# Designs tried in a protein design chat: miniprotein binders against q8h113. Part 29

Target 1, 357 residues: q8h113
Amino acid sequence: MVIYHRKVVFTYVRAKRFYHFLNIEMVTDFKSLLPVIDISPLLAKCDDFDMAEDAGVVEVVGKLDRACRDVGFFYVIGHGISDDLINKVKEMTHQFFELPYEEKLKIKITPTAGYRGYQRIGVNFTSGKQDMHEAIDCYREFKQGKHGDIGKVLEGPNQWPGNPQEYKDLMEKYIKLCTDLSRNILRGISLALGGSPYEFEGKMLRDPFWVMRIIGYPGVNQENVIGCGAHTDYGLLTLINQDDDKTALQVKNVDGDWIPAIPIPGSFICNIGDMLTILSNGVYQSTLHKVINNSPKYRVCVAFFYETNFEAEVEPLDIFKEKHPRKETSQVAKRVVYGQHLINKVLTTFANLVENS
Key: E = the ipSAE of ESMFold2; O = the ipSAE of OpenDDE; V2 = 0.75 times the mean of E and O plus 0.25 times the DockQ between their complexes.

## First folded at step 19 (miniprotein)

Design J4 (at its last look DockQ between E and O 0.43; V2 from the best seeds 0.65)
Fold by OpenDDE base, look of step 19:
Structure J4 (fold): chain B 357 residues (1-357), chain A 85 residues (1-85)
Amino acid sequence: as target 1 above (357 residues)
Amino acid sequence: SEKVTVEIESDDPFLLEWAVIYIEKLAERYGAEVKVKKKDGKVTVTVKGLSPEVAEKIAEMVKELAKMLGLKVKIEIDGKEYPLS
C-alpha cells in the first residue's frame, strides 16, 4: 500500500493586488490657474543627505514634477523670505520709478557700464515689438577677466539707485535669498526628475550666474498694451515678485490658451527656463509668457533669473538622459554656451538702442 | 477692528483651495486672524482684526478675484453685504 502523499502544493497565487493607485489625478484644472506649492517641507530638509526619503519632501517633489510637466509655472509659498522684505523691494522699486526722469538717468544703462542700469520706456523690444516698460537690469558681478572676452561685455558693477538710499543693500540681501531659494527649489526639481538632490550643483552649475530685472510698467488707459512680449526665459529658474493688486502676467497653457498669473500676496511665481529644458533632456518645457498692461496704475515686477555657470556648455545631464531617454535627436540636444547666449541677447536688445539714441 | 467674511461656493475643490490660499495670504499680509470652515462645496473664510480701510481693500480684492475666476462668492464686512455689482 504505497500511500502517495499528494503534496497539494497550494500555489498561493499571491493575487497581485493591483493596487490601482487611483492616481486621483487631482485634475488640477491647470487650464485656468497656476498650481500653488508650499515648499516649506523641502526647505526644512534641504541640507539633509536623506531628504529624498522625507514624506514632506516627497509630496513637494510630486507637486513640482506635475507643475513642471503641465504648465512650467507655479506659485511658491513657504519659501522663508520675509513678507516685509518682499514688499519693501516692491515699495522701493515704486519709489525709484516715481523719480524724475533726469534722476533715473543717473544710472542709465550703457555699454561702458556692462549693460547694467536703467532702461527708459520703449528701449526694450521682444520679437521686434516695443515693450511698454522701464527697467533696471542687474547681473551677477564678477572680477574683470573672469569670463574672458565674452564676459567683458557685462563687466562692471550694478548701477543701483541712490534714491532710496537703502536700495543697494536691500537688493543685495534679496539677491542672496533668491539665490538660496532657487538652489533649494532646484534640489526638489532634481529629485522630481529622478536624480539626486544635487544634479543641478555639478560643474556646469557651480558658481551660478544670475540676472535680475527690476521692471516698471506704466499705467495705461488702453486695452491690450504689451508690457512685455511673449517669450520663454533662458535660464534655469525665474522668481517673480510682483505687485499684488494687478494681474498682468499671462502664461500659455498646454491647450494654447493664455491664463492669468493672478498675484498671490507673499508668494513668488516660479517658472522654468530653456536651460532647464535642455538639462532635463526636454522633460520640462519652458513656457511662453507675456505681460499685458491693463491698469491705469503703475505696476512693478522684480524678476530674478537663476542661471547656469556663465561658461556652462549646457547639454542634457547624463542622469536625465538615462531616466528620460528620447527617441529623436530633438533640438534640445544642441549644446549652448550660456554666456554667449546671454551676450547675444543683450547685444540684440541693445542694437536698437544705438539706432534710436 | 473690522471683520471680513467670504463665502465661496464651487464644485471645483482646486478652485476652492486656491481661493482660500489667496485670502489667507492676503490676511497674512495685514497680520489678520483667519478662520476657515469647509462644508459640502462651500468654504467660509473669516478674516478678523482689520482696519476699515484694509477690510474694504480685502473685500475689493476678493470681488475682483471672484470676477476673474467666475467664482460664486458672498462678501460681508461686519455682517453687512459688500456689493459685487
Scores: ipSAE 0.697, ipTM 0.893, lowest interface PAE 0.7, mean pLDDT 87
Fold by ESMFold2, look of step 19:
Structure J4 (fold): chain B 357 residues (1-357), chain A 85 residues (1-85)
Amino acid sequence: as target 1 above (357 residues)
Amino acid sequence: SEKVTVEIESDDPFLLEWAVIYIEKLAERYGAEVKVKKKDGKVTVTVKGLSPEVAEKIAEMVKELAKMLGLKVKIEIDGKEYPLS
């Protein structure tokens, strides 16, 4: 049964313009659903010197501003990364985690492997609670000696699965695309904060580090199994590529309620991290989120974390201190050294793994 | 080829648009045609060019979405009502 015609299609376009005119979508408090942002107008102009003036960019920037001020999470569509690649990344990850335990251990995390590699189910803890997941930890590779003695801990190549054989090449392509996408979204976020497009590409930010966690959540026959305890992300921006046949990610809204992040096919779920909170002078707040598993089916999530430079000393950017002055009770003004924090986390995580193995 | 028709009724225009986007992304994934009709808080989405297996899959995914969101929906495959329970 079909109830629309070509004239109805024009009505839909007018209705879409009508909602944009009234701006109803952008005034929603996001209490029960995360906003969906089509960023294709931003991407079409992201390298243009005059991108800030483009009407399409202005519209996307407004949506980014509202989402980041409110819940700090949003779906990204129109991002230009093919659905086939997004799905292949998850498909290969399913294949790897389905391998016998002994095969997965061939790439286990060790100090000699630069703390890169596989960790088994149940050895990771978040805020003192056991996480029922397994993972592969990957980090940006860098030249020996680039980050001095502090960076020596993470020197060396990632440990990619040899089965499937295509894993490394496909994931390196995917990482490059995620890096470029994250940079372009951050140009929109910079505009949303009232800066130039390039405020997150300054001296301490233009050679971004990245982290990738390739996560598998085993199926459960119990309710409310913690797949990953409540946390905020540390870096600037996270792109989440998750299985779309089950909802397990939950996000804490501004009222303090946990709401589901229902997967939308072909989208990324995108959220801001603690370093962005600091750089924005607290205008955008990173958001607590967790993974609660109620499904007997295995679930994969590939999380890409776009970070600052490894050596960055992160503090509020001067332009955002000027545009968004803070009250005296704010803790955002504290300066942090990204690389030192990352290394401390890596070493603490590994120590906990050996204690609980 | 089969078609799936989803009629959605809600007072919340944000929720309606969210659900339409979800169905549009499903249609895109399976290379299907989508047509949308909106009037007075009621939206009808038609997805065409589906195999019988994909049509049933889409209907089931929309049924599950409606349950999660508390949406009032009517789902049909080739004019035959798809059960919501």
Scores: ipSAE 0.745, ipTM 0.907, lowest interface PAE 0.8, mean pLDDT 85
ESMFold2 (binder alone), look of step 19: mean pLDDT 83; pTM 0.799

Design J5 (at its last look DockQ between E and O 0.03; V2 from the best seeds 0.00; counts 0 for: pae O 10.7 > 1.5, placed apart)
Fold by ESMFold2, look of step 19:
Structure J5 (fold): chain B 357 residues (1-357), chain A 85 residues (1-85)
Amino acid sequence: as target 1 above (357 residues)
Amino acid sequence: SEKVTVEIESDDPFLLEWAVLYIKKLAERYGAEVKVKKKDGKVTVTVKGLSPEVAEKIAYIVKELAEMLGLKVKIEIDGKEYPLS
């Protein structure tokens, strides 16, 4: 009887540790899962001058508004990007990260390469804590001199792997599709905020910069390894394409709880960033999220960040200041120069990489 | 050609809709057709046109999802009950 009691106690403790190992909080209410939004009605009409009046668009817009006010994260389905392409991106990324270390270092991140390229496992930090991942950093390419002294640091072509052989062509096709998809989602978000479809295509926004992080998370045999520390994204919108056989992404909901972002086959996980918070006059808030790895299996994540124009001075848009006035508004406090901030972050990140190499 | 039948019970309509959508997207990955029927406070999702290997894989994935979500399910492959944990 005493043996039975001790066995039951240890079994309970082991079960609790198992749930903690999976890094999953049990679903307890309606707000414990991220919403799923079929945007196909939006895409069907996104080039039409009367899209704002279409009943299907109106329905999608309502769902976008609720998601962006609530948790700032949602799944996107009906996006028109083939499942085969989404999976090929991950498959080829797996192939690259499986190469010998010396092969990956051939495209290592350097100042001469415009701070583009491969980063080894364990040299990235988020909020002072080590991130257990490796990555390829890619940025939109631009002509030499286009962004003056500010942009000179980031000039140069992206460093694409030569193995797999087709990697560059695949990823450039993928980037174009993600750029177009992000623009169309932002048309829906603009309508959700009460603007025209094109509020995010103005002078400072119509030539968006982009960032792509191609991330590999090594398998772990410990619980709750930090793959990427808690953060918000800086830009407008992020499209996340992850391996879908394990859940590692966690999102902080409005109640302050960390909820799992369970990958849904064929979907993107999509979230809003800090620049959208500013542009929306604070109506939509960017969301803390992290990657906690409990899996012995290697996992990849291809994150596409849709940003403002490189030279944008970002402040709340006038239409959204009028539609959604803030009680304690200060325009001076929300004026941000995107490109300068990006470059400062790139230089700081690289200095930390060199320090920890 | 086999079918997987998932019977789902939940008092949370959002969780129920979410789970049904997940199963639909999972079935689409394998080119299968899905039928959804609501009866007596339960939702039955039927996935048709599967190979035996894919049917077993879908049943396993749905079982793991249900365990993670705390969702009460009954899973069958061609009318034979698939074991739950």
Scores: ipSAE 0.599, ipTM 0.859, lowest interface PAE 1.5, mean pLDDT 84
Fold by OpenDDE base, look of step 19:
Structure J5 (fold): chain B 357 residues (1-357), chain A 85 residues (1-85)
Amino acid sequence: as target 1 above (357 residues)
Amino acid sequence: SEKVTVEIESDDPFLLEWAVLYIKKLAERYGAEVKVKKKDGKVTVTVKGLSPEVAEKIAYIVKELAEMLGLKVKIEIDGKEYPLS
């Protein structure tokens, strides 16, 4: 235990220095690496009304703008979540997926559980192809009837693993911190789009929904095994906490090339979703990504999806329509009800469960 | 055309993989051919088809990368040790 933490911290400090160097030389020339953004200056001012005038915030905002325009993926460092918590989330996730199948099935995803819980390997499909991962699907909990008949499908508590026993309390703490972090990153993105810090805190974005996928990728002895098929994320922001010893996530750059999203210890990978594309009037486009299982070792990834309000009718924000006018022919003008899209996705995934059960 | 050869030593397989992937992406950016050999805990990355300016730039970037990551590297441009004395 102690030796692993020292290596990770030492790798993190070295990585931070490395990424500072990379940001100077490589951000200009290497469309082939994801930018690294120290958001600590943004977080230091996130509650200040005049945050937009702070020189450190202006620098972070400029980095966020470039990342969201050029690649739609970036590393986040200086995020204020402890490395111990980040690593403990991954460790406990490994411990769960190492359990006997019968133990994992105690939290099996079911319609009666509001489609919350454990999905076995081979249940998830992306673009008609089977994904080689298992997962625990978690959603924001809400009161019965809060979201009417649409929300009824997802009503229920999250099914947390009972082993390890601390898993629930750890993940609830982690969700809170990821929620706060996502909000603060979106303040920076709002400024980058030329709005106030609070454009993503309006009526449709108050009481944000969240999804969390706790994903386990089995070890493989074959090349090019698809762990998760190529897709865009639907929400506003995704925060990815992945194992630090395996490169599996691939991001499609603007040139059409697949870039490996190499793990940085203590970082999140952050990406933008389709709802942010719409809200931004299409200024920031969600980026296609996939997971390739390429290691004989088991890999975990915790993806936290920060989303709109469940009932949000998502359209381009007026401020961003004014700042970034587009010709009316943009496909981005489609009003989408977030909750309905989520339910359709959940029900489609579940239909595949019933057919393959 | 010049070649850059990087011999990397590390007990950390992740840092080795990362450094190799990084050098591959550098090379891809310049349309260069990359060869990777693994032998005796060492990884040798050879990048070919570089201009002199690009070869020196890659060698510099790899040196800085190695110093920052604490990787033991030997860098050669056309078989001459880098930095050129």
Scores: ipSAE 0.005, ipTM 0.251, lowest interface PAE 10.7, mean pLDDT 83
ESMFold2 (binder alone), look of step 19: mean pLDDT 82; pTM 0.786

Design J6 (at its last look DockQ between E and O 0.04; V2 from the best seeds 0.00; counts 0 for: pae O 5.3 > 1.5, placed apart)
Fold by ESMFold2, look of step 19:
Structure J6 (fold): chain B 357 residues (1-357), chain A 85 residues (1-85)
Amino acid sequence: as target 1 above (357 residues)
Amino acid sequence: SEKVTVEIESDDPFRLEWAVLYIKKLAERYGAEVKVKKKDGKVEVTVKGLSPEVAEKIAEMVKELAEMLGLKVKIEIDGKEYPLS
């Protein structure tokens, strides 16, 4: 036994104590760090009918398959969205949340505003636990009557901040880019599942709804403040753009341990949601995650949720039932109505907001 | 312009590679040039073309990453050692 060996052991013990301070336990592979995927080869070929044959696409697809099977979270680099735009989204969001409370209330959530707009710190609950954040809730805008009676409560324009000026134009550009990026990533995921590139662009999926939560987490002077309680995402794919100087997002790995999702500059953190679990016939499972704040600094997170069509009745896709038959005795496939679930969530959130105001 | 040099040691090649990628992405944000040299169990990453303020920011972010990942690091700005905890 050599002295160097004992020094290495001491260093490991010190790192483990640091992660206990963050309420996180270290591990040595995907169980402690999330995979990073350069998707530029996928994007270079994603509109090519022969994309599945490209060697670069095949390599990305393999990485997507492993990430989605093993953890359900990954970073995306080489995505083509400029670092300047990613940072400007957060900078302008910081500026809005720094405004006096009465200025932020000018765009508060109301039923007349289609349940879009600002919600104050501490009125949101996840799994019965208070979330210490403030937010702007945004949804894809649609023409009156497009989604029938179910969609009526969500009709109307988003309430974008007027200060900073240009916030709306910036965010609408950003949303279009996130929508296109999400669709291209889903083409890679479709190939990873053994389908054509376009299995997530079928009849009830080709006109995707989206949700955006623009979230501010106030700084704290104590440990383990819940910024957002543990949950899975409901839709297909989430793109997360957050401040990169402090780590607060935690992801539950297959061993049941919470690991940090350390922000990588210029990347998106991506995760799969419940609708993708259903559509893939359970091959890819959505992943529990939470936000635990230990920083005295204010943090911004802009989460873009790529969903099904609003009216989609979601069940496992036939091709994935055939390619990935389930091992248990199968009964009638689970069927969910996306738009009804979304509206129920919106109304419940607003009722809780009113009760806690 | 200033130069940040980071020497990273880890027995876990996945953590080492992950940390190097993180520094590369951080350097790309500031338009900085990156050079990577590998030694047995150690990697030296050099980031140059930085303003003094950005060099200090990068050094601090790398220090915090190393603490989170349990990596042994030595950080220098223009050859001067950056303090660690």
Scores: ipSAE 0.623, ipTM 0.863, lowest interface PAE 1.3, mean pLDDT 85
Fold by OpenDDE base, look of step 19:
Formats: structure tokens, C-alpha cells, sequence
Structure J6 (fold): chain B 357 residues (1-357), chain A 85 residues (1-85)
């Protein structure tokens, strides 16, 4: 009996030390890879007040910390959203983009529609270059006047496709699930930053805004077509649901190399945004990414952006300033009003829509 | 120097491509030589020029990746099946 217990304890201590040593060294090695994170242990405890003490949560938190430090992008598995739903979102999106142009124009983006709806190919620009994609731009709906004069620019309902008929109800369900998932991932990130699980649920971050871009990338017969120019995301988290049969997303690692974000079926790609960079006192930096159209086949991507409160004056959270002190000279100390930034981005991206109205 | 050989079996070409890319990037980090052979829905990736410690590390990382991705893998270090029984 005693010898068996010593062997099991030695194997377990050696395995734990080896796993701990491997886990610490393995993720420092992923500067050139997008890590895969099973978040199911985090989700299983997301409503528990003592979640931070759970061994499975601690493991996920450690993976999130490393991913956010080293690459700012990761795959999410074990996220609890059904494969049927995430695939149906892509399928219905293909069906919409396959419609005649005149049918897509029934939901055309306009200033009077609060910049919600369908944008044709060539309307979106990144860094002064035309992007080779079409999209439906969606934003969280809010009551008229809720966000004052700045909010007026985005006032209105989302313009959902009427074909396929189920599109609206499907996407509203999907948005809810992405919202819940984003909140729960942020609890893990909050713990990873050495806060409570709830640092991203404070007054500034309560009632989070969201943006969703339903993106269609046309098939191309030439190499190196820019589907979406190189940028960082602005919000807290982005959840990317992409076609499983095409590699197009490119992520710039810390070494400056472009890593292809090859699809993993049933996964989300998750990335951090510029607001999370600020809130974290610059511990986690948003990562530059782009889309290259490299397939003759049409590709869809649904990007859900989980954001701050619309009126949030975003600054580093006090807890993260304390845990991660920086020298005053960090550009991260810029107070930014989220809603104003979003409006400026919308007006800049759609400047050409104002001239044609 | 040790070699890690990974046989990957998957009906999903994208998971297969990702796993191959993952192993290539691991090998690149350690300055190791990589060979890839494709045959009959299987991919054999061989990484050469590893220290014993790095070979075991790569083997474990590939095993964990395969478990997470639902990939069927056979991992060998110098022709011995990993994990060592």
C-alpha cells in the first residue's frame, strides 16, 4: 500500500511539476502561434463567487493571461454555443450575400438608418485603401435620446435581411449568446490581470455596447487581395465566427510576423481590443490583424465586438493601475469616450455615404 | 539529437493543416528541421535536431493539441511511442 501511494504521489508531483513547467514554458513559446483555450472550466464556475479558487478556472486564467500578453488572439473552444447555431449563422449569411444586389439594397446602410445595414463592396476603407468585402453593420439597439446627441448618429433598428426569413431571430439569439460568452471570458481576463472576476462589470462597463459586422469576402482570382486592411479592434473583446474552409485572417505576432489564423471548426477566434488595452493599464495590447482574400470561393465572417458602455470615459482601472503600475509617460493614459470614437470611426468609414445622400 | 514523428489522421483538412502549422512553428522556434509527408488522409510530420527535453516538450504539446482539437495522433520520439508506457 505505502509504495503505491508514493509512486502515485511522485508521478502526480512530477506530472504537476512537469505540467507547471511545461505550461509556463509552453505559452512563452507561442509568440508565433494562436493558442487554443478550452474555456469550459471557466464557464462551469462563472456564477460561483469563489470561482477564482477553482483549479480549472486557475488553469484557464493562466492560459488567457499568456494569450493576451503574447499574441492578443486565441481560439476559444468549450464555449457552450452549439455548432448548429454557429454554422447556421454562417449558412444564413452566405444565403444573404448570394442574393441579387437589388435584394441586398433593401437593407442598404444609410445615415438615416443610423448607419445600420448593408454596405456594398468598396464602401469600407482601411488606412485609405478600399477593402474587398461587403457587410451588414449592426449595433446594439437603444431608445431614442438614450445616448444624447452623439448617440443620434446610430439611432435606429438594425436592418436585418428579410431573406432568409429566420435571419433576424437567429442573429438576435446569437448576439445574446456572444454577449454572455464575452462577459464570461472577461471574468477570466479580469482574474488574469489580478482583479476580481467583476472588474469589467463596473459602472463604466455595465450595459455594454456591442457591434456586429456580418462580412462577406468575394472570391478572387488573384493573390494578395486585401479583404480587410490591417487594424486593431477598438472594443474589449471580439468573437470571430468564420468559414471553416478558408484561411484568410492574418494576425501580427510580437515579432512582427503575420500568422495565418487557420479556422478550427466549432471554435471562435477571440481577440482583445484597444479599450481592453487602456483598461488593463496597457498590460494587454490589442494586436494588428488583416484579412487577405486568397480563395476563388466566397467567404463569410461574423465579427461580434463586445464593447464598453456607450458613454464610457475609458481610462485604466484603478485595480489594474495598482497591480500593474506604469511610468506616467505611457500613451495608455488617454481618456477616450467610447461613443465619440465609434461615431468618428463610422463617419470616417462612411464619408462616401454622406456624399451620395 | 532526437526526432519527434507525428502521424495525424483527420477527415478535416483544416484541423490537419492547423496541426501541421503548429508543429512547424514549434520546430522553427527550436531551429529544428521539419519534414511533412501527406498520404491517404494522413499527415506525417517529422521534427529533427531536438534535445531530449525539447522532444518530450513538443510531443506533449502535440498530444494536448490533438486532444483539444479531437485529432487522432500517433506520436513517436526516436521511434518509441509517446507517452512512454
Amino acid sequence: as target 1 above (357 residues)
Amino acid sequence: SEKVTVEIESDDPFRLEWAVLYIKKLAERYGAEVKVKKKDGKVEVTVKGLSPEVAEKIAEMVKELAEMLGLKVKIEIDGKEYPLS
Scores: ipSAE 0.021, ipTM 0.414, lowest interface PAE 5.3, mean pLDDT 84
ESMFold2 (binder alone), look of step 19: mean pLDDT 81; pTM 0.780

## First folded at step 20 (miniprotein)

Design L1 (at its last look DockQ between E and O 0.28; V2 from the best seeds 0.62)
Fold by OpenDDE base, look of step 20:
Structure L1 (fold): chain B 357 residues (1-357), chain A 85 residues (1-85)
Amino acid sequence: as target 1 above (357 residues)
Amino acid sequence: SEKVTVEIESDDPFLLEWAVIYIEKLAERYGAEVKVKKKDGKVTVTVKGLSPEVAEKIAEMVKEMAKMLGLKVKIEIDGKEYPLS
């Protein structure tokens, strides 16, 4: 186990030398590009009680604060997940979507399956418009009755592709690593909000839920085909692993312009969700984004959503209300039960799936 | 083995840094050796140990990135200019 970490660390040390050599203060004008954040200093200290005092952590925290205030999206490098795994996840995802339709239907999403499995093209709707993508929807598995009557709608195992056979084990490994990465990014965000590293890990993240969408976007010969309609993400953090050779994700900047989220190989795109907006007392606003299919080639994207506890009653954290006080008239953050919000979203998105089942 | 050389010219340090990271990560994706040099306000990124097919793919991806960003670049494969138009 120890030997694999050493090889990855040596490649990342070269990137750190380069930032120092250019003497490039990252100009904060995120109007045209998403910022790139090397989080390796944060990860190196993530278990240290004094991590907030480390100069490398302070630098990363400052970058996270700016990114979350100004654009709500950033690239993550130095994240410690192997490029081989990241690429194999995309490769296996391509292989699944290349299967005959009848083979993909073996894992068809159904209400009885707890809304887990394969959705065909034309099932997903965003704001009443049909999205031009297919997907596998996955959720954290839990014991029957764990989340009461609210949780019953999502009860069931994930429906993993049987071809390739290693797909399940690969994705379970990937989910674990994305969970650990998301927790460590949130420690940095907690510091950026002027809290301890652990403000989220209290009542809100003792048993963090997760959602994963394995998304396939068909090739198009037309411009401006909506692959996924404009939305904000509902959760805390999203980690996006996408194909390296196709720019499709668009992010709305502060000026209201759509900027392209150009894929950087071996990076994640990270964005904040609506629950983080609430918890931060509205300091960090979730950012509107969409996907435009603009390539004749098939494109894949794996979106991992790191969430609160399923039953979390999401309200502004007291520490962030204190650090970032708002006028009572601007209390935008109504208390939301995360699980109820998720279920309402699932039932709304798949309302047509019940009628056609 | 082939080499791709990218000369980048920009007065925007954020755009320069981003473009260098992009090319470094492209090189990492293909297991290639990267060298970066700064001279006279220009950044030169050299990617080495490529197959001809991978060299052309990197050159095309850098071209498309540069076009999308309005970034002034010069791309060479083994010292031969790669067309930007």
Scores: ipSAE 0.791, ipTM 0.926, lowest interface PAE 0.5, mean pLDDT 88
Fold by ESMFold2, look of step 20:
Structure L1 (fold): chain B 357 residues (1-357), chain A 85 residues (1-85)
Amino acid sequence: as target 1 above (357 residues)
Amino acid sequence: SEKVTVEIESDDPFLLEWAVIYIEKLAERYGAEVKVKKKDGKVTVTVKGLSPEVAEKIAEMVKEMAKMLGLKVKIEIDGKEYPLS
C-alpha cells in the first residue's frame, strides 16, 4: 500500500532526522568532524586533457563540492608532499622559536625589510583582541618596480632564520610544493563549481601571489587563551601544516557551533577564503575560524595562503554567475584590488606593532 | 615487533571512516602494516610491525583522538589492554 509505504518512509525519515540530530549534537557537544579528502585521483589526472571525465576525479570533485558548500574546511591526504618535509618544516620552526628573544629579533619585521620578518608575542590583534602568538611573515618576492608605488613597500627578500642553517632552502622547496598543490586543488574546485579545470588560472589569477605565516603559540597555564581571534582568510585557499599533538584550531560550522580541527598525521587542513567566495558568486562561503590555546605545550602552525595576482580586481567569474545565479536581493560586493588590500593590511599590522612596542 | 589493535564502535559510518583514516595515516607514518576488519557498527584496525616505543605512541594518539571524538574504543598492545584513563 502506497499510503502506508509513504507513512512508514515518513516515520523512518523523521526518526532518522531525530537520530541524526542527536548524533550531530552528541558529536558537536563532544567533538565534530571536518571531512577528509584523498586527492590522489585528482593529482594523477590534473595534467590530462580529459581529467574531468575520469571516474576518480569525479569522485574527488564531489567531495570537494560538499565540503566547500558545507563547512568550507577539509583535510587533504594523498597530496604527494612527504611526511618528512611536513614535519621538518615544523621541527625547524620549533627550533627557531626556542631561541633567545634577541636572536629572533635579528630578523625582526621592519619597513626597510619590506614588512617581512619576526613579530613578537602579543603585538597582533584580530577584531580588536590581542593574539597570543609570535610569527614570521613571508610574502612572495618580486622584482623592484613590478607592482608600482603600491607594491614598493613590500619589495625585498624574505628574512629567513639562519638557525637552523637549512631553513631558507627547505622552506622555499616547501612553498613551491604548496603552490603547486593549491593550484591542483583549485582545478578540482573549479570542476566542482561546474567550470573547466582552469577557471582559476585565467587572467588575473594565473600568476598568484602568496603569503606565509609561520606561527608559534606559547604554552599557557590558563584555559581559553586566544592564540588567534576569529577571522576568515582573504585569498583563495589556505594550507595549514600544524603540530599534530594538540588541537587548538576551531572552525565555525553551518549550525554556528565551534568544532575542533583535530590534526591528522601527514595531512593539510585546507580552507577557502574571501576571494574564492567572490569568484564563485557566493556558492562557497569562507569560514570563521580561531585558535584557542588550553595547553602548556608550545604549538607551531605554518599557514600558506594561495592568493590572486597582486593586481587582480576580483569579481564573480561569468561562468559561475551563469551556473549559480544569486538571489535578486543579494548585495553587490565591493570591488577591491587585491594588492591594495594586502598593503593596507600590512601597514595596519605594522602600525599596531609600533603602538604596542 | 609489536602490534596495536583498535576496536571502534559507532553507528555513524562517517565517524567510523574518519577514525579508520586517522589510524591508517598513523600507520603510514611508521611504515607499519595495517589490517581493517569491518562489521556493522564495529571496526577492528590492527597495526603491525611496531617497536614498543612507537606502539605506545600510536596507542596514545588513538586514545586522544577517540576522546576528542567521543568514540567508543578498546585499544590493545599485543593483546594487553591499553588504559583509556
Scores: ipSAE 0.676, ipTM 0.887, lowest interface PAE 1.2, mean pLDDT 84
ESMFold2 (binder alone), look of step 20: mean pLDDT 84; pTM 0.820

